# Designs tried in a protein design chat: VHH binders against q9vxt7. Part 25

Target 1, 187 residues: q9vxt7
Amino acid sequence: MPRPVLLIHGGAGDISDSRIAGKFAGIKQALRSAWGLLSPDNGSGGGSALDAVEAAVRSMELDENFNAGYGSCLNTSGQVELEASLMEGRDLRAGCITLLRDVMHPITVARRLMEKQRHTFLGGAAAQELALATGSERLQPGALVTEGARLTLKEFEDQVAQGKDPFFARTELTDDKPVPKTDPSGE
Key: E = the ipSAE of ESMFold2; O = the ipSAE of OpenDDE; V2 = 0.75 times the mean of E and O plus 0.25 times the DockQ between their complexes.

## First folded at step 21 (VHH; framework vhh_8k46_1)

Design l04 (at its last look DockQ between E and O 0.67; V2 from the best seeds 0.00; counts 0 for: pae E 11.6 > 2)
Fold by ESMFold2, look of step 21:
Structure l04 (fold): chain B 187 residues (1-187), chain A 123 residues (1-123)
Amino acid sequence: as target 1 above (187 residues)
Amino acid sequence: AVQLQASGGGFVQPGGSLRLSCAASGFTFSDYYMGWFRQAPGKEREFVSAISWSGESTYYADSVKGRFTISRDNSKNTVYLQMNSLRAEDTATYYCAADYGLYFSEDTEYDYWGQGTQVTVSS
């Protein structure tokens, strides 16, 4: 069997020092959730690369440290709108989901879209119907909203009220506390 | 093989009610949109109603809105059409159909069709 590789990237942007530990722990948890699905030694219990990718992203969707699922950015109405996509390399099949609401794992819906092979890209009411028809649970309204996401929206609204450029607004709050310097006398 | 078996048709007076059933086999029922169509003698087949995979979304032709109700039971692989306040112009053979689709379109060419059940509304 080929030697598997799994690589996880948590997204672009300027990440404050105070948030690095949480994001790093979240990436490690996503790796732990997925790696066993690729293991050659667990072939009968192992999954495809798709299984591993889905498991890793599902871990991040549960993790409020990432802009995915639980704790993701809010729209201007204070609600979570969900997106996910995936693609496999063998036949270049893809599934892309947008404007999904109140579903914990949009990456699983994207996989289901890819597997049905009728459409590549789906959003809004059609994506919602796919999620429900293929076994996703409808969460209670607001279940994916966190206090951190609300505070980030409030800061965005404050900056817009000041006339600042919203095109590059931050997707999460930072603190600007400096990293303590090493004591020069001790080196 | 795929089968769509429609039943529940019959002879009724104007203003009466009927409930059509369509039992499905040979495919994963919960992956399919289900629809009802009808054809009167000498006319083209026309759309009546459709229901999404989960049953969350329902669709009706203007001529039947408020009188007909579509529903489904995925545990029984069955779709239903409750027809109330029937009129003479509802007389037709009613067909159920299944489509492997992600959203509703009235002009979609459905994948599977049943043999139909006759509904006759007359004195």
Scores: ipSAE 0.006, ipTM 0.258, lowest interface PAE 11.6, mean pLDDT 81
Fold by OpenDDE, look of step 21:
Structure l04 (fold): chain B 187 residues (1-187), chain A 123 residues (1-123)
Amino acid sequence: as target 1 above (187 residues)
Amino acid sequence: AVQLQASGGGFVQPGGSLRLSCAASGFTFSDYYMGWFRQAPGKEREFVSAISWSGESTYYADSVKGRFTISRDNSKNTVYLQMNSLRAEDTATYYCAADYGLYFSEDTEYDYWGQGTQVTVSS
């Protein structure tokens, strides 16, 4: 039986050197979390690939070094709107959540959606309904907002106020002076 | 085996109230929208009310809006229909149903159906 392979990507934003260490540590933690479930050799590895992937993402959702879950980028209203997507390759299943609010682990909600096999994509109130009905806790409003996220939004607002390109925004907070970017993706 | 057992039906005078209950078993109750339908003699079955997984969303037929209230207790695997201000035209066999998914319209096919409970509104 081939050994499982875990691959984790921590984002493609404009990451400053000062943030690299934290990102790397976070990725390692996510890997450890996931691998602990997969490792058949330790006798404790009874988890599936889905379990491992979910565990990895859950770890990242808790880590402020990433801009998902806790520390998510804010919308223009200063709110966290969570997204998550999960795919299972064997049976070609998928679950997608968008505009979820005040839930710690949107990836888990996405998995729950996928497992229901009724809808592939759910957003807003419907996603919230699913989350709560299936055991997710409703956090206090703003619980997922970090100071870093607020500063990032403020920086964007300042840039817009200065007449700079509103279609580009940095998603990673840096203490360094921003270098002009031309990528229209905003990330 | 999946079971939906409705109760609470009976005879009531116009203006009276009844509370229907539907006890569910054999499936994960919280994964389903729950609904109530009714069928009068010689008429087609019609949608009455539905409630979302957690109860945050409720839906009502226009004919019962303001008079009927749907609720659920997921800890008891039970859905309820409080029927107030009952009218003669509310006379029907009422059915509890479960839908494994989102409910958005009255024209939907539910996955599970219970046995009917008779509601008769008459002076």
Scores: ipSAE 0.023, ipTM 0.331, lowest interface PAE 5.4, mean pLDDT 86
ESMFold2 (binder alone), look of step 21: mean pLDDT 80; pTM 0.800

Design l05 (at its last look DockQ between E and O 0.51; V2 from the best seeds 0.00; counts 0 for: pae E 11.7 > 2)
Fold by OpenDDE, look of step 21:
Structure l05 (fold): chain B 187 residues (1-187), chain A 123 residues (1-123)
Amino acid sequence: as target 1 above (187 residues)
Amino acid sequence: AVQLQASGGGFVQPGGSLRLSCAASGFTFSDYYMGWFRQAPGKEREFVSAISWSGDSTYYADSVKGRFTISRDNSKNTVYLQMNSLRAEDTATYYCAADWGFYFSEDTEYDYWGQGTQVTVSS
């Protein structure tokens, strides 16, 4: 059996040198999570490519080193609006969600949408309803907001106030807070 | 438990050869890059060589290129370092290391480290 190939990209923003190690570690963890399902040489390697991809993204959604899920960039109102999309290449299926709030794993919601095959893209209230109806736990408001994200927004606001180009902003600021490694929802 | 057991070190004259072996256990060997590092007295540990999962890619420090050859046998869970044309400056404790997933840079933090094996090149 050919060895599967797994590729993960952790973003291409304005990443400071100090964040490189964390991102790399996070990517490695995501790869490990996925590979555990995918590897045929692993006794537990009975998962599909789809399972592996979801696992990898779930890992990243927990990691503040990636500005998705926990630690997502904030909108101008200081809120996390989650997005995720999943593609399956064999049957050309897709699931996309946007404006999802207070859910730990948007990628899982995207997968559920894809598998339901009713819609390709849901946003806002509809995405929220799907998430909750299919088993996602609703987190407390602000649960996904990190201090780093707040600082990033603040910096952006300051730049705008100074008349700087609003199309360019740092998105990779960090704080000294520990990053959760487990899903608080238990999902 | 993860184990990396290195062997093959010893004393050799300049121009001589040694072959290091590192036997691995406790993890899926074929999922890891394997590498060799060395540390001379009073110096920092330095990258020597690494090899990819299947051996299709190899990497060498400039100081050992053309003289050292890394290889692996996944059926034996073993990585090798053939060291030819040894020099006095190759004298060091050599360490076998394993890193899951991919090779990033010479200073990558490898996941697992073995015990050192001493290589002494002296006339």
Scores: ipSAE 0.017, ipTM 0.384, lowest interface PAE 6.4, mean pLDDT 86
Fold by ESMFold2, look of step 21:
Structure l05 (fold): chain B 187 residues (1-187), chain A 123 residues (1-123)
Amino acid sequence: as target 1 above (187 residues)
Amino acid sequence: AVQLQASGGGFVQPGGSLRLSCAASGFTFSDYYMGWFRQAPGKEREFVSAISWSGDSTYYADSVKGRFTISRDNSKNTVYLQMNSLRAEDTATYYCAADWGFYFSEDTEYDYWGQGTQVTVSS
């Protein structure tokens, strides 16, 4: 069969030189975690493209180098609010999740929503209930917050206090992030 | 189990040639970048050459450029290093390595390493 193709984009925004190596390592890890699901060398003839996309995003959600899940940017209350979406090309099904909290893998919740096909877009308390009812573990409050994300919020607050336009305030640190914490979900 | 078996080393006079081979098993060879590194006693390991998974891109350290040629044969799961115009400074243990990745960097830590083959260039 033709060799599959997997492309990963690490997100928009300026990337400082000090962060480039970490983001490349994270993209490599995401590609590696997903590639085996597409590889003809596995015993099932490969997984679906949907399985591979979910696996790649789950890797990025665990990786504090990305604004997804663990270590993502904080709202002005110092909390992580989670979003994810997923779409497949065969039947154009989609699932979109917003304002989810305290679950490790919002991309998997988005897939569960897509598979149930009752709603395309779900947020807040309803998304939270879907996540827990379909098997996501509720993390301890603050488990997805990293020191790097907290310092980024402090810098944002300092810039706003200096009269900087909040639309141009940074959402990621210019320095390397701290050594990654062990996965707080226990997954 | 992953194995990278380097061979083809030996003694050679300055100006001579050697061809190293590295036979790979235990992973999908055509998904991996292959590289050659070398280490002389008492020195740090240094990058020599790398080749992309398709073979379309090759990379060389400045010290070997124009003298060494990397190639691969994905049907035989083997990467090669043709070493011409050998010098005393090329004396080292040569290691092949494999890395699954989308971008080559000399700073990249490779996933798998072979045991190496000794190359000695002396009169």
Scores: ipSAE 0.000, ipTM 0.283, lowest interface PAE 11.7, mean pLDDT 81
ESMFold2 (binder alone), look of step 21: mean pLDDT 80; pTM 0.795

Design l06 (at its last read DockQ between E and O 0.01; V2 from the best seeds 0.00; counts 0 for: pae E 16.8 > 2, placed apart)
Fold by OpenDDE, fold request of step 28:
Structure l06 (fold): chain B 187 residues (1-187), chain A 123 residues (1-123)
Amino acid sequence: as target 1 above (187 residues)
Amino acid sequence: AVQLQASGGGFVQPGGSLRLSCAASGFTFSDYYMGWFRQAPGKEREFVSAISWSGESTYYADSVKGRFTISRDNSKNTVYLQMNSLRAEDTATYYCAADYGFYFSGSTQYDYWGQGTQVTVSS
């Protein structure tokens, strides 16, 4: 068996220098979370590649540095619409969710969809239904909205109002971001 | 093995109430829509009610709306049908069914069926 390799990417946007430290810390935390499950050398290692990947993304979903989950970019209505996707190469399965609301870990919902093997892509009310049915807790409305996300949306709106090309509107602030929080849903 | 065990049927007078239960085993309960159907003698099996995975969405035949309430407890792998204000025309054998998909009203689409429980509404 080859040694496992874990690769994490923290975004490809216009990342300012002030955000590097936070993103790097977040990536390291994600790596720790994932590798702890994957590597048997530290007394753990009972997890699969899927478990490790899910753990990594769950960690990132708690960290607004990655604009997914908590601190997600907002739609034009100021709401979080969550997305996540998961693929595995053993059986060539995939699960994708979109337009999910008020759930802390959309990646877990995506995994559940993948494992269900009925639909590859599920969105909106159906995704919400799946999430709740399979153990996710509904958060309070707006629980995933951060001040950073609001400011980003405002900047976007201001740029549009000024007649600037919205394609070049940034989705990341230049401010430092907090460390990942614990899951308020208890998952 | 997949099992759907329905219970709670019986004899009641018009205006009475019954609560049906269906205990499921042998499959991941929360992955399925659950439904109730009924069949009266000489009639086709008809849709009564269905409930989505989490119970967020419920569906009813027009004939039972306002009188019947479907619910589920995924921790107990059980679906319920509270039947109030029962009428003579509600007399039928009631069946519990499970559907892996999203199509809730068509009996031919359901994957699993339980044995029927008799409900008789008579003076």
Scores: ipSAE 0.293, ipTM 0.699, lowest interface PAE 1.5, mean pLDDT 88
Fold by ESMFold2, look of step 21:
Structure l06 (fold): chain B 187 residues (1-187), chain A 123 residues (1-123)
Amino acid sequence: as target 1 above (187 residues)
Amino acid sequence: AVQLQASGGGFVQPGGSLRLSCAASGFTFSDYYMGWFRQAPGKEREFVSAISWSGESTYYADSVKGRFTISRDNSKNTVYLQMNSLRAEDTATYYCAADYGFYFSGSTQYDYWGQGTQVTVSS
């Protein structure tokens, strides 16, 4: 009798044509991973919706086609820094995680923060300790880094070295095409 | 009821050592940050040290860094403060405290406080 709805958005930004099919496939996989969890028998209120949202995001965190978890963008030191947040509508509880490293599923850590109800926002060493204390595996450094993410950082650094405006530097590779040269901007 | 029982205080000469203990009951100790504070008569309570629930992160006031070491044993529900190279300025009542929270996400507030143990450093 209840008719649940699940919508997934893969993020804002410029997506090259060569990557569109992979992102659509990833969104479909996330929908399939989450849909069965929306059964009315799986929750007493917001529980089944929370389970479905977490499952969908966990699917995307494993999928290198998204800027989440595995294969996400690198900082200028070549490292993955993780963020996630989650909010439920029944009581407006939320959990927000930043500066997390070497954890496969930051969305699950955000959910655990929300469930503990002492704080809404957590980062750094405290977020790392929450992740480990609530069952997240500590990955080896670099486990979340993909070759695609490394090449994207290299291209960004090359464009900046050529004097291009960092705001317009590409943040996602166009597949095997060379990076187009952009004329230097005036003031 | 929640209890934090601090012990191990006493009189000690400058340069000496003491080890404080704080035994906890009435809450899930392994879910809590533990801290040590101190207060001399007529002064406000000041932060000394804190330790995260797993023991992986430790924090110290500048005045005690390198001389004091905080540790915990979650199997015994106990937090410790090893105090070395004690000075007259370390004379105070030392309190242990527990907080169910993440200090980085908000202001430092402690839910539970012990009754304290006196440390007196004198010649």
Scores: ipSAE 0.006, ipTM 0.191, lowest interface PAE 13.4, mean pLDDT 79
ESMFold2 (binder alone), look of step 21: mean pLDDT 80; pTM 0.800
OpenDDE, look of step 21: ipSAE 0.258; ipTM 0.680
ESMFold2, look of step 23: ipSAE 0.000; ipTM 0.125
ESMFold2 (binder alone), look of step 23: mean pLDDT 80; pTM 0.798
OpenDDE, look of step 23: ipSAE 0.024; ipTM 0.319
ESMFold2, look of step 27: ipSAE 0.006; ipTM 0.134
ESMFold2 (binder alone), look of step 27: mean pLDDT 80; pTM 0.800
OpenDDE, look of step 27: ipSAE 0.089; ipTM 0.530
ESMFold2, fold request of step 28: ipSAE 0.000, 0.000, 0.005; ipTM 0.084, 0.103, 0.142
ESMFold2 (binder alone), fold request of step 28: mean pLDDT 80, 80, 80; pTM 0.805, 0.804, 0.804
OpenDDE, fold request of step 28: ipSAE 0.000, 0.007; ipTM 0.228, 0.248
ESMFold2, last read: ipSAE 0.000, 0.000, 0.000; ipTM 0.119, 0.124, 0.172
ESMFold2 (binder alone), last read: mean pLDDT 80, 80, 80; pTM 0.806, 0.805, 0.806
OpenDDE, last read: ipSAE 0.016, 0.014, 0.248; ipTM 0.332, 0.249, 0.664

## First folded at step 23 (VHH; framework vhh_8k46_1)

Design m01 (at its last look DockQ between E and O 0.01; V2 from the best seeds 0.00; counts 0 for: pae E 11.3 > 2, placed apart)
Fold by ESMFold2, look of step 23:
Structure m01 (fold): chain B 187 residues (1-187), chain A 124 residues (1-124)
Amino acid sequence: as target 1 above (187 residues)
Amino acid sequence: AVQLQASGGGFVQPGGSLRLSCAASGFTFSDYYMGWFRQAPGKEREFVSAISWSGESTYYADSVKGRFTISRDNSKNTVYLQMNSLRAEDTATYYCAADYGFGYVTESTQYDYWGQGTQVTVSS
């Protein structure tokens, strides 16, 4: 049988020491959510690679430790703008979603767009309509905003006001506190 | 074979009302925006109204806003245009159209399928 492989990347950017455990736990949860769909044991069960990828990303979209869905970085107006994309390797079908708002799982909307095969890329009001028409719940405005994201936006704005390059500004909270060390004296 | 069959036109006095219907077949109706356009003799075809896949977003030309109401019934593959407070300037052939495109509801060249039209005449 082909040996399945699942790899999850949690995003680019600097990660403070205090946040590593949460991100690691979140990646582990995403792997567990997806692996059961991909790697059935003795015969029954299983799913497609698309099912596994969607499940992993849905787990991360619920997890405030990641810049996806709940807890996403905010735009300069303090709002969450959602993006997601999905591509399958057999026929290179793809679905790409941008400027989506108030939907918990943009990755699922991207999958639905790919399955329609009419267009590859959809944004704004049309993406919103696709989400609702294919069963996504409309969340209350602001439901995806977290306190951590608000504080990160404030720090980003402070960095820009100090003349720092926005490209290099951190996209999540920074903790510069010293990492506790084991005592080298060993006593 | 794609078909868009518009009906409900007729002769009406100013201030009157008409309801147009457009029955669709040959494509997945719920995947398409539906639009109404009109053309008077000697004039270019112009946008009247459009409605999104689910019916939650509606669009109107300024000249008909507040007087016309677009709706759809996806279980019957039909789009409707309720026309109230009709004026002589509303006299035209009304066409329904279907569009899978994105963000171009007022651009007639973006619509994939067109009906044959139904005549609306508003006069004393």
Scores: ipSAE 0.006, ipTM 0.264, lowest interface PAE 11.3, mean pLDDT 81
Fold by OpenDDE, look of step 23:
Structure m01 (fold): chain B 187 residues (1-187), chain A 124 residues (1-124)
Amino acid sequence: as target 1 above (187 residues)
Amino acid sequence: AVQLQASGGGFVQPGGSLRLSCAASGFTFSDYYMGWFRQAPGKEREFVSAISWSGESTYYADSVKGRFTISRDNSKNTVYLQMNSLRAEDTATYYCAADYGFGYVTESTQYDYWGQGTQVTVSS
């Protein structure tokens, strides 16, 4: 049996230098989470590739360094609309979720959809129903909104207001305003 | 009309405490960073503290770190500055300001709206 290969990508785009360390750490954590299930050497019994992939994405969904799950990009109304998709190549199965709200791990919901093998893509109310019916907790409204996400949306709105092309808008910002290194306040 | 009304200034002895308040109106308060600046006679206006939209992030000048605490209540459209362990060098007119921009929080030019100053005098 060939050795498994795990590849994780933490997002593309205009990532500031200040975010690199956090993203890298987050990717490492996701990798560790997944690899622990995938590698027989780690003593964690017999996780499947699906388990490993789900674990990795779940880790990332918790990490504000990524713009999925907690810290997701906001829609123009300032709300989180979650998306996730999962695909299994052996049997060509897929599960896709869109417009899910107030759930911590949309990837798990996508997994559940895939396993049901009734639909490959659910959105909105249907996705929400699936999530809750299969054991996902409904979070408080706004629980997944971060200050960083707010900043991102605000910048987007500002750019639009200025007549700039929103196609190139940043999708990941920190909640920190930059401070010059030469600032005497030492911030 | 946009208004920032600061209050809470006064006279205190060194080591004393004051709590400044700034009530905002005429704009969407929660869309702005709020900041405090101060200006002593004969000196330039200097950054004191700032707070993000939700209060998740706060910023302080080194000279006030550990002594001052900024907070906000968006339901009341108010930003606060708790000033403890006050020193003579804290004597200044304090200004509340609102920042919609994405520049440096320490740059006064980034702030869109300014309130009237409230005097803080620390003297024995």
Scores: ipSAE 0.029, ipTM 0.288, lowest interface PAE 6.4, mean pLDDT 89
ESMFold2 (binder alone), look of step 23: mean pLDDT 82; pTM 0.822

Design m02 (at its last look DockQ between E and O 0.01; V2 from the best seeds 0.00; counts 0 for: pae E 15.8 > 2, placed apart)
Fold by ESMFold2, look of step 23:
Structure m02 (fold): chain B 187 residues (1-187), chain A 123 residues (1-123)
Amino acid sequence: as target 1 above (187 residues)
Amino acid sequence: AVQLQASGGGFVQPGGSLRLSCAASGFTFSDYYMGWFRQAPGKEREFVSAISWSGESTYYADSVKGRFTISRDNSKNTVYLQMNSLRAEDTATYYCAADYGFYVTEGTQYDYWGQGTQVTVSS
């Protein structure tokens, strides 16, 4: 059996210098969580690649340093909206979740969709019902909001109010003036 | 408050069997890996077995593989350990524990711990 490989990407976007160490530590922690499930040399009974991927993402969803779960970016109403997807390579089964709220681990809901439902993509109220029906706890509103995320939203709002074109700002086209192509930075 | 109540321990002769149960409350059971650890007098606490959130993956220490079987029932918030072919070396206090999946076999870092149940294997 080939030696396993695990790669983790912590997300795209601009990262302040003060957040770099936390993101690096968080990636290492996610790797350690998932690698233990793939590394039977430590005497464990083994695990699947699906279990390892889910565990890595759950680690990042708990970690406020990532745009996943706890500490996610806020919408303009100050709320966390959750998205997750998961796919397995053998049969290409997938589960895709969007517009989920107040659930700690959207990646687990995506896995439940893949395993237990006939749909590949689910969002909004239907995703919420699946999460609760399959055992996810409904968190209190605001439980996933962090001070860091609130400050980031405030900075965005301040720049927009000053007429600046911040990294995350949207520009509405009001006439035929061309909008410069933006380099997709892997957002 | 979080509570893990282990039960089913007792005295058994070598070669016998016991089934341990651990009833959980105060947290979302289906979001956690469940594990069994044991500690004999004068020894460090050691990993015995663990089971993933869905029950799809199971883990065993080499010393118990083939003799012990872990299972869970998410509808009853309960994890079980079926122990067969018991040996004197299996004598210990058995603890159930819950972890978010970061430290499946690394017992010092599990999130929640039960008070344990005594298993004694002797003639």
Scores: ipSAE 0.000, ipTM 0.145, lowest interface PAE 15.8, mean pLDDT 79
Fold by OpenDDE, look of step 23:
Structure m02 (fold): chain B 187 residues (1-187), chain A 123 residues (1-123)
Amino acid sequence: as target 1 above (187 residues)
Amino acid sequence: AVQLQASGGGFVQPGGSLRLSCAASGFTFSDYYMGWFRQAPGKEREFVSAISWSGESTYYADSVKGRFTISRDNSKNTVYLQMNSLRAEDTATYYCAADYGFYVTEGTQYDYWGQGTQVTVSS
């Protein structure tokens, strides 16, 4: 059996030098979490590629160094609207979630959608219903909003107010708050 | 085999109440929206009510809002329709339906249909 290959990407936005170290550390953590499931040399190595990928993304969703999950970019109303997608190539399945709110792990919801094999894309109230009905816990409103995300939105608004071109606005700013290491939702 | 078995229909006077039940089997009940439809003689089948997977969301036809209440017990694989303040125009054969997605309210696609139970509202 060939050795599995795990690849991860931490974003391609306007990333400042100050954020590089955190992103790199976060990527390593995600890889470790995933590899623990995927590696045949690990005594618990019974995880699937899907399990590994989900684990990696779940790790990233907890890490503010990535603007998804905790620390997601905000809409113009200052709210987090979560997105996630999962695909598997063996059976050509996909699950996509958009406009999900107050859920820690959108990727898990996306997987649940994919596994149902009825819809490939759900958004808003429908996505929310799926999340809750399938075991996700509703977080407190604003629980996923970080100061970095607020600052990012503020900068965007300020630039717009100044008449600057918003197409080049930054999508990530540094936040000095600790990054959550556990899932408060209990998932 | 998939089964949706409706019960609870009968004769009732105007202003009376009935409670319909639909027992499901042969599929993962909690993965489906459940709905109720009705068809009166000479009329098309119409949407009555639907309920989401966990019961968090409920939907009602305008004609039954405030009078009918849909609920479900996933531990029993059963959906219910409490019908209060029944009217003559509520007379119809009522059908239980299951939809994996969100189409129960639209009345266009349904994965499973049950047998009808007759509801007759008459003085």
Scores: ipSAE 0.023, ipTM 0.332, lowest interface PAE 5.1, mean pLDDT 87
ESMFold2 (binder alone), look of step 23: mean pLDDT 81; pTM 0.808

